# VHH binders against q9y6x5: the designs that were tried, part 251

Target 1, 379 residues: q9y6x5
Amino acid sequence: LPPKLLLVSFDGFRADYLKNYEFPHLQNFIKEGVLVEHVKNVFITKTFPNHYSIVTGLYEESHGIVANSMYDAVTKKHFSDSNDKDPFWWNEAVPIWVTNQLQENRSSAAAMWPGTDVPIHDTISSYFMNYNSSVSFEERLNNITMWLNNSNPPVTFATLYWEEPDASGHKYGPEDKENMSRVLKKIDDLIGDLVQRLKMLGLWENLNVIITSDHGMTQCSQDRLINLDSCIDHSYYTLIDLSPVAAILPKINRTEVYNKLKNCSPHMNVYLKEDIPNRFYYQHNDRIQPIILVADEGWTIVLNESSQKLGDHGYDNSLPSMHPFLAAHGPAFHKGYKHSTINIVDIYPMMCHILGLKPHPNNGTFGHTKCLLVDQWCI
Short names: E, the ipSAE of ESMFold2; O, the ipSAE of OpenDDE; V2, 0.75 times the mean of E and O plus 0.25 times the DockQ between their complexes.

## First folded at step 10 (VHH)

Design M5 (framework vhh_7uia_1; at its last look DockQ between E and O 0.85; V2 from the best seeds 0.00; counts 0 for: pae E 6.0 > 2)
Fold by OpenDDE, look of step 11:
Structure M5 (fold): chain B 379 residues (1-379), chain A 123 residues (1-123)
Amino acid sequence: as target 1 above (379 residues)
Amino acid sequence: QLQLVETGGGLVKPGGSLRLSCVVSGFTFSSYAMAWVRQAPGKELEWVSSISGSGGYTYYEDSVKGRFTISTDNAKNTLYLQMSSLKPEDTAVYYCARTEYKYSGEWTPFDLWGQGTQVTVSS
């Protein structure tokens, strides 16, 4: 039988949640599989960019999804939640579900993973759900498992996306133990449901399953705000993205805008595009705006309006609070093995290996995941 | 035919309780996230609570946590707000509204509103 892989994302699941809360179902999943304790995600640490990095193995500058909100100066196009269906934004890379879909006797399925309801390179998964946050996890799981079990050509790669604990993290902040305990308990129960469903269908022993997330969550406060209006008149620039990484499109001389912003706050770094630190791999794309503002951890960039969010993400990808985890189970993975850290882009070549796909050029390192795999040597 | 109709408002003493209802017609509310929003005299609209379409997740503003409970009855296609330990500052017109959570972590603007129901908390 051809190998099968289910990739599951719980949005905003911070890695250290595993240490601070109880996850009996997830721990059981890990016990029978593998755990990567920390996954260093890509900068910026936002939902669209990181989910696309997982499935392309590329930094954001390379796959072209550089933020949740983007602007292309040449075409005058905008990208956002309300406008994410144009293949123009996605076609700078080839996600793994497209690669898989194009193989003989294989098909892909998707339950609301970012980009999966868009034809990319004129290819869309044979089975997919349009994004609707109100669709239950159960319904998404039912569809995915149905497709994995009954499709022809067989679904060999599937994705499943869930919005929690991100939504709650934003609302309550990651340090709210009471509310986050409740939310994370529900997440663990969903993992239990997933495992149970797979066992009931006879898929558990043969299906490779990866459970991961795109980013973590940091605690924010109304006492940690950076008001741009105090530093620069709004008429001098267009705001393409706001917090915690603001993308600034100057309407006047870029240098003037930069000079007005560079000392705006001691808790914010201001970069000209060419001066963005190399470690971010966030420079070589036209969709990155001329000036980037990067707030310190836990600080929020605002205009005249105060943020209602008590948690946020998008910060420096070296911050532990931004890091998700990766757990996996299936015939491709060891049992009872824990690994300290990988890069999020390393997931792609691993998935390609598991599925027997030739990977597109990517920024991942297969060697970083070898110890997770039963068919590889770990030295 | 899309309609939200709030009921259950009224006059109550401080410390009292009320249960607001919002009956949905023209669509299935489980396909959307629903919210309660209130507007006090001379104040701006204030979000109070939301519930996911599945009903599995609830969200509350800080001022009502522990006192208000949002819930749904699928069979009745009705949204509820159980209010307890009411305070004078809870006095407002309460609206039922429809919304959705986005990938970016934002909630969509409310695209459907009820007519509102008056809640007055006074001794």
Scores: ipSAE 0.783, ipTM 0.902, lowest interface PAE 0.6, mean pLDDT 96
Fold by ESMFold2-Fast, scan of step 10:
Structure M5 (fold): chain B 379 residues (1-379), chain A 123 residues (1-123)
Amino acid sequence: as target 1 above (379 residues)
Amino acid sequence: QLQLVETGGGLVKPGGSLRLSCVVSGFTFSSYAMAWVRQAPGKELEWVSSISGSGGYTYYEDSVKGRFTISTDNAKNTLYLQMSSLKPEDTAVYYCARTEYKYSGEWTPFDLWGQGTQVTVSS
């Protein structure tokens, strides 16, 4: 029987929520599985980029989804911040569901993971749902479990995406313990529902399940705003993305725009593209703009207005507040093992190993995850 | 035809209760989150409460937490706001509005509004 894997993402699930709130269902899952306490994500720490890094094992400059809003200067195409289904944006990498379908005769299933409703290299997930935030977790789970049990060729890789706790993290901020407690309890109940459904369908003992997230969340404030209009008139540039990483396309000389911005705020770093720190791996792509502004943690870049966000992400990926966790259970994984840290790009080669797939060249290191796996020797 | 129609407003004494209803036509809740937004005389619009399209997640402004409850009846395409322990400060025109959560982590601006229903809390 071929190995099967279900990859679940709860968007914006900050790693330290696990220490500050009770998760009885998730703790039972971890007790008989593995926990990675911190996953170091890629820069920028945003939803589309990091979800695509999980399934490709690549940095954003390599897979081409470099932000939630993008402009390609060569082709003059614009990527919508809401959802763009043009394959052009996704074709710079091969995600695992495409590899799964092209190696051997296997199917993939998807409940709204970013990119799964787009034909990538002329291949779309065998079973998928178009993105709709109003569709319940239960409906997504019902479709995934149906496809896992009733497909030919067999579904061996499945993905499930859920918008919380990101939506509530933005609305309330991560320091609102009362509201975040309610949201996180609901998520834990959904994890309980997931496990129960898999047990009732006879899938639990033979299915590998990974629960992870793309990024964390940090507290924002009306007292921590950077007003871009105080430094530069909007007639001098086109704004491709705003906060907390602003992507600036100059309409005049690049050096003049840079000089107007470089001393704008003590809480913002201004980079010419070639000067972006190497540790970000955020330079070698036409979709990365000539000037990038990076706000300090908890600071919001605005255009002469207030921000309604009480929480945000996108900040420096070295910040613990930006880190998610990874928990996993199944025949491939040890039971009761805890690991401190992996890189988010390491998830892809681990998943390829579990599924018996040959990974495409990637930025992950299989050795970083081998201690999680039963079939690997770990010193 | 896309339309939101609010009803249930009126005059109530402090400490009283009212239930506002918003009947939706021309679309279903399956594609959108719904919200209640109010405007007191001479003041800016203030967001009050939102509910996800799935009905599983509710959000409240701090001043109304524990006093107001947002809910939906998807079969009737009706959004409700149950208001309890009403205060004079709750006096406002209440609007129901449509919004959407995006992958980008943004809530869209309210793109469809009702005409409003007046709530007056006075002795």
Scores: ipSAE 0.375, ipTM 0.734, lowest interface PAE 4.3, mean pLDDT 91
Fold by ESMFold2, look of step 11:
Structure M5 (fold): chain B 379 residues (1-379), chain A 123 residues (1-123)
Amino acid sequence: as target 1 above (379 residues)
Amino acid sequence: QLQLVETGGGLVKPGGSLRLSCVVSGFTFSSYAMAWVRQAPGKELEWVSSISGSGGYTYYEDSVKGRFTISTDNAKNTLYLQMSSLKPEDTAVYYCARTEYKYSGEWTPFDLWGQGTQVTVSS
């Protein structure tokens, strides 16, 4: 019988929330399964790029979703959260749900994972929900479990996406213990509901479930602003993305724009594309702009306006504040095992292994995750 | 016809309470997030509170936290703002508005507004 996998993301769930807040339901899930305490995500530590990295095993430069706001100089196309449905943006890689449903007698289902409502390589998830942030977790879960139980060919891979704690993390900041405690308790209750629903439907014992996230969250402040308008006139460049990694397309000589920016703030690194640190794996795609500005942790790049956000992400992927966790339960996974760290790109080859799929070429390393799996000799 | 209609404003003494209502028509209420935004005389628009359509995740600006409660009744297609411990600085026209939260971590610009209801806290 083909194995089944449910991949769940709670957006913006910082790894150390597990240590700093109470999660009775998630901790019980972990106790009966596995935990990876830190997942090193990909740079830029933003939502669209990291969700696509999970399902492709690729760095952003290789899968082409390089930010939440993009410009392709060859085609002159623009990408944003309001303009994300053109398959052009997604077609530089093949996500796991496409590979899965190309197998004989298999389907894929999706409840709002980024990209699952787009026909990538003319292939859309067999069952899916169009993105709508106002659809409740309960309705998303109801659709996913209905599809897992009642589809022909059977759904063997399903995804479920939820917007919290990212939304609250931006609004309140991760240091607001009262508001974050309330929000994180609601999320733990949703995890409890997920497990209970799977048990009630007879899915729990034979379904592999991964609960993870795309990035963390860091505290911001009105005292930590970088004012671009003080350093450079808007007329000298096109702004493709702003904060905390700005993407700058020069309208005048590139070196001249760079020179105007390089001393703008001691709390911001300015990189020509060819000088972006190799460890970011963020250079070899036309959608990466000629100049990027990388703010220090907790700093916000603004256009001479105040910022109302108290938390943000997108910073250097070496920062622990940017790292999510991964927990998993099911017949493929050990019970009660804790692992310190993996790379987010490692999740893809692990999922392919669990599902019996041949992975496409990718940047993940199966060996990094094999100790999580019962069918592997971890020594 | 897409419409938001606020009611429940009025004159109230400091320390008093009011409940604002916003009745929604012409769209699926649960498909969007909703907000209350206010404008004091001569001031810019100020966001007050938001609620997600998906399960009542609520957000408040600092000056109203603990005093105001946002809620929805999906069966009645109605958004509420329960205001308590009102202060003179709460005097404003209160609007309900429609938005949504996006993957990118940004709320969309408010694309539908009500006519507003006047709240005056005096004496």
Scores: ipSAE 0.374, ipTM 0.708, lowest interface PAE 2.9, mean pLDDT 92
ESMFold2 (binder alone), look of step 11: mean pLDDT 81; pTM 0.839
ESMFold2-Fast, scan of step 13: ipSAE 0.013; ipTM 0.384
ESMFold2, look of step 14: ipSAE 0.075; ipTM 0.527
ESMFold2 (binder alone), look of step 14: mean pLDDT 82; pTM 0.841
OpenDDE, look of step 14: ipSAE 0.731; ipTM 0.882

Design M6 (framework vhh_7uia_1)
Fold by ESMFold2-Fast, scan of step 10:
Structure M6 (fold): chain B 379 residues (1-379), chain A 123 residues (1-123)
Amino acid sequence: as target 1 above (379 residues)
Amino acid sequence: QLQLVETGGGLVKPGGSLRLSCVVSGFTFSSYAMAWVRQAPGKELEWVSSISGSGGSTYYEDSVKGRFTISTDNAKNTLYLQMSSLKPEDTAVYYCARTEYRYSGEWTPFDLWGQGTQVTVSS
């Protein structure tokens, strides 16, 4: 029987929530599995970029999903909600479900993971759900487990995406202990439901399950706003993305726009594309704009308006507040093992190993995840 | 030239239904994401729902999930919000808004707004 893997994402699950709140179901999962305390995500620390990095093992400059809003200077196309299903944006990489379907003639299944409802290299996930936030976790789980048990060719790779705690993190902010406690308890209950469903269906002992997230969350405030209109007139540039990383396309000389922005606020860094720090791996792609603004943690860039967000992400990936965790259970994983840190790009080659797939060239290092796996020598 | 015009608001009893419409002019409707944003008396603006220009992706605030449905008719350049099981706390001015970015919890600038339509849920 081929190995099977279910990859679950709870969007915006900050790693240190595990230390500040009780998760009885998740802790039982970890006790009989593995925990990576911090996953260092890719820059920018946003949903679409990091979800695609998990399944490709690539930095954003390499897989091409460099933000949630993008402009491609070569083709003059704009990426937004109106064209997020255009394969053009996703074709700079090969995600694991495509590799799974093409190398071994296996099926993939997806409950709303970003990119799974898009034909990438003319290949769409064998089973998928179009994105609709009204669909319950239970309905997503019911579809995934049905596809895992009742498919030919067999479903060997399945994904499940859930919007919380990201949506509530934005609305309430991570410092709202009352509301965040309620939200995180509900997530823990959903993890309990997941484990119970897999046990009832006889899948639990033979299925590898990874629970992870794309990024964390930090507290924002109406007292921490950077008004871009106070820095520069909007007639001088086209705004491609705003906050907390602004992508600026100059309508005049690039150096003149840079000089107007450079010293505007003590709470943001202004970079010419070639001066973006190498540690971000955020430079070598035509979708990265000539000038990038990076707000300091907890600061929001606005256009002469207030922000309703009490929490946000997208900030520097060295910030612990931006880091998710990874927990896993199954025949491929040790029991009761705790690991400190991996890079989010390391998840892809680990998953390829578990599934017996040849990974496409990637930025991950298999050695970083060896200690999690029963069939590997840790040293 | 560019404008959004909302209609369909009114008075309803709790448990009732309303359909809000937003007629768009001056731009290619299907090329932009569209949103409904509300403001209750004495409260801040609250995002309610968004839809992609293709209509393929929809997003909802938690308090309205399962009760409200966002949709578009590209041939009529019209955005809809079908509201069911209305509650007193849904009482607000509802605005139609255009955005170039996905509004699924990420920061998104709304660059064009309608005048708003009043929804009042009261017995």
Scores: ipSAE 0.012, ipTM 0.505, lowest interface PAE 8.7, mean pLDDT 89

Design M7 (framework vhh_7uia_1)
Fold by ESMFold2-Fast, scan of step 10:
Structure M7 (fold): chain B 379 residues (1-379), chain A 123 residues (1-123)
Amino acid sequence: as target 1 above (379 residues)
Amino acid sequence: QLQLVETGGGLVKPGGSLRLSCVVSGFTFSSYAMAWVRQAPGKELEWVSSISGSGGSTYYEDSVKGRFTISTDNAKNTLYLQMSSLKPEDTAVYYCARTEYKYGDEWTPFDLWGQGTQVTVSS
């Protein structure tokens, strides 16, 4: 009987929300499973890049989804954050659902995980939903559970994506305790619904379930703006991405653009591509622009305008505010085990192990997740 | 044709209540998020509240939280804003607007607007 795995993402679920709010349903899930308190995500700490890192085990420079808005200097193609369906953008890596379908002759199912509605290496998830933010969590869950029970070849890998608490984190900011309390209580109720649905359908005892997220959230303010127009004229560059990591494509000499930007604000760092810190693993890809600007935590880069944004992410991945958590339950996982930290790229080789798949070369380290698994020795 | 029609505005005294309605045609709520945006005399547009089409997730600007409630009737393609404890500073033209939230995007720009309905809070 093949092992089965459901991977669930609640977008923008900052790890320390678990400390500051009550989650009775999630806590019951963790009591009989495992908790990783902090997951160190990849830079930049954005939705598309980190969701693709979870399912490939690769840094952004290696899997090619380097931002939510991209430009490829070699092919002259543009990627928009409107979820561009061109396979070109996704083909620099092989996500786990593709490996699952090709190595094991098994099916994969997806409720809106980024990339699952795109053919990657001529392979699309066996069952999927086209992205639509208005589709309820219940409808996504109903489709996933139907596919887990009624597929041939069997669905062994399934994904479920939900936009909250990211949407509310941006709108209210993570320091708005009243609004965030309401949103997080709703998420906990959805986790309760998930567990009850799996129990009702007889899936709970034999299904491995991972609940995680791609990044956290930090508080922004109208008092913390960096006006790029005060530094440089629009005629000197093309803007590929703006905030909090700006991607700059010079229209004039790169050194001249760099010199205009380098001392513009004490609240952002300006890097020539070759000078981007090695610890970011954000340098070796044609989609990374010649100059990047990295705003300090809580600062927003703007073009001579105010920002409506009260929360944001994309900042330095060493910041705890950018870190999500990981919780898991199922036959592969210990019960009642708490672990401090893993890297987000470590999730992929762990999932491959659970499913019996040979991982593609990746940046994760299987040893980091061994203590979570019942069939492994923990040193 | 895509159309949003707001009704329910009027003159109300401070502390009073009012319910705005927005009837949509040419698209379904299940594919979009809906918002209320207001413009006070001589001021910029201010976002007030949003709701997802089928998910029912609601969002509010801090100054209206606890006083305003956004809701939908999907069968009637109608968006509501129930306003209570109204203040003179709530005086504005209120617009129904369509938007979309995508994968870690902040709400996309409002791409479809109604004509607006006037709310005046004064004695």
Scores: ipSAE 0.020, ipTM 0.329, lowest interface PAE 5.0, mean pLDDT 89

Design M8 (framework vhh_7uia_1)
Fold by ESMFold2-Fast, scan of step 10:
Structure M8 (fold): chain B 379 residues (1-379), chain A 123 residues (1-123)
Amino acid sequence: as target 1 above (379 residues)
Amino acid sequence: QLQLVETGGGLVKPGGSLRLSCVVSGFTFSSYAMAWVRQAPGKELEWVSSISGSGGSTYYEDSVKGRFTISTDNAKNTLYLQMSSLKPEDTAVYYCARTEYKYSGDWTPFDLWGQGTQVTVSS
């Protein structure tokens, strides 16, 4: 029987939540599996970019989903929620579900993972749900488990996405212990439901399960705002993305726009595209704008207005507050093993190995995840 | 064009019941989630309840759980909020709203609003 893998994402699950809150169901999962304490995500530390990096093993400049809001200078197309299903935006990479369907006679299944309701290189996930935030975790889980048990060709790769704790992290901020405790307890109960469902259906012992996230969360405040309107007039630029990384398309000379912005706030770094730090791997793509502004942790860029967000992400990927974790269980994984850190791009070649797929060229390093796997020598 | 029209508000005594209706025009429920949002005098907007386009998933604010029921009638293009055991604290203008297609909390949840209907809970 072919190996099977279920990849689960809880959006915005900051790694240090595991240290500061109780997770009895997740801890039981980890006890008989593996834990990576920190996953260093890609820059920008946003939902769409990092979810696509997990399934392609590529930095954002290479896979083309460089932000949640984008402009492509070559084609002059705009990416927004009204056109996020245009295959054009997703076609610069080949995600693992496409590779799974094309290399072997296998099916893929998806409950809401970003990109899975889009035909990419003329291939859509064999089974999928159109994105709808109102669909319950239980309904997503019911569909995934049905497809894992009742498909021909067999479903060997399945994904499941859930919006929490990100939505509550934005609303309350990660330092609101009362509200975050309630939300994280609910997440842990959902993990318990997941494990029990897989056990009841006879899937648990033969299924590889990865639980991870795309980014963390940091505390914001009305006392930490950068008013872009105090720096530069709207007539000088087109705004492509705002906070905490602003993407600026100049309508006048680029150097003139840069000079108006560069000393506007001590809590924001202003970069010409070619001066973006190499460590971000955020430079070589037409969807990266001529000037980017990067706010310091906990600072929000606004347009002459207040912000309703008490928590946010998108910040420098070296910040521990931006890091998620990875936990995994199944026949491919060791039991009771803890690992300190991997890069988020390392997940893709590991998953390809588990499924017996040849990975597309990628930025991950298989050696970084070897110690997690039973069929590998860890020295 | 695209329009949401709320009806069914009014004056009711504490412990009473009301049913709010929202007739939608220009779209169907299958592609959108629908919500009820209220605003009490001098206060901010408060989300009350949401329902998926299929009607299979419903969500409620903690203070209304067990008292309010959200539902849809797809044949009539109508969203309902059945309110029971009403309290003075439920006094507000109630808005029908369409939820944007989105991932996570990064995106604004409501892209189309009705005009509102007044609910007053008092003797």
Scores: ipSAE 0.007, ipTM 0.248, lowest interface PAE 9.1, mean pLDDT 88

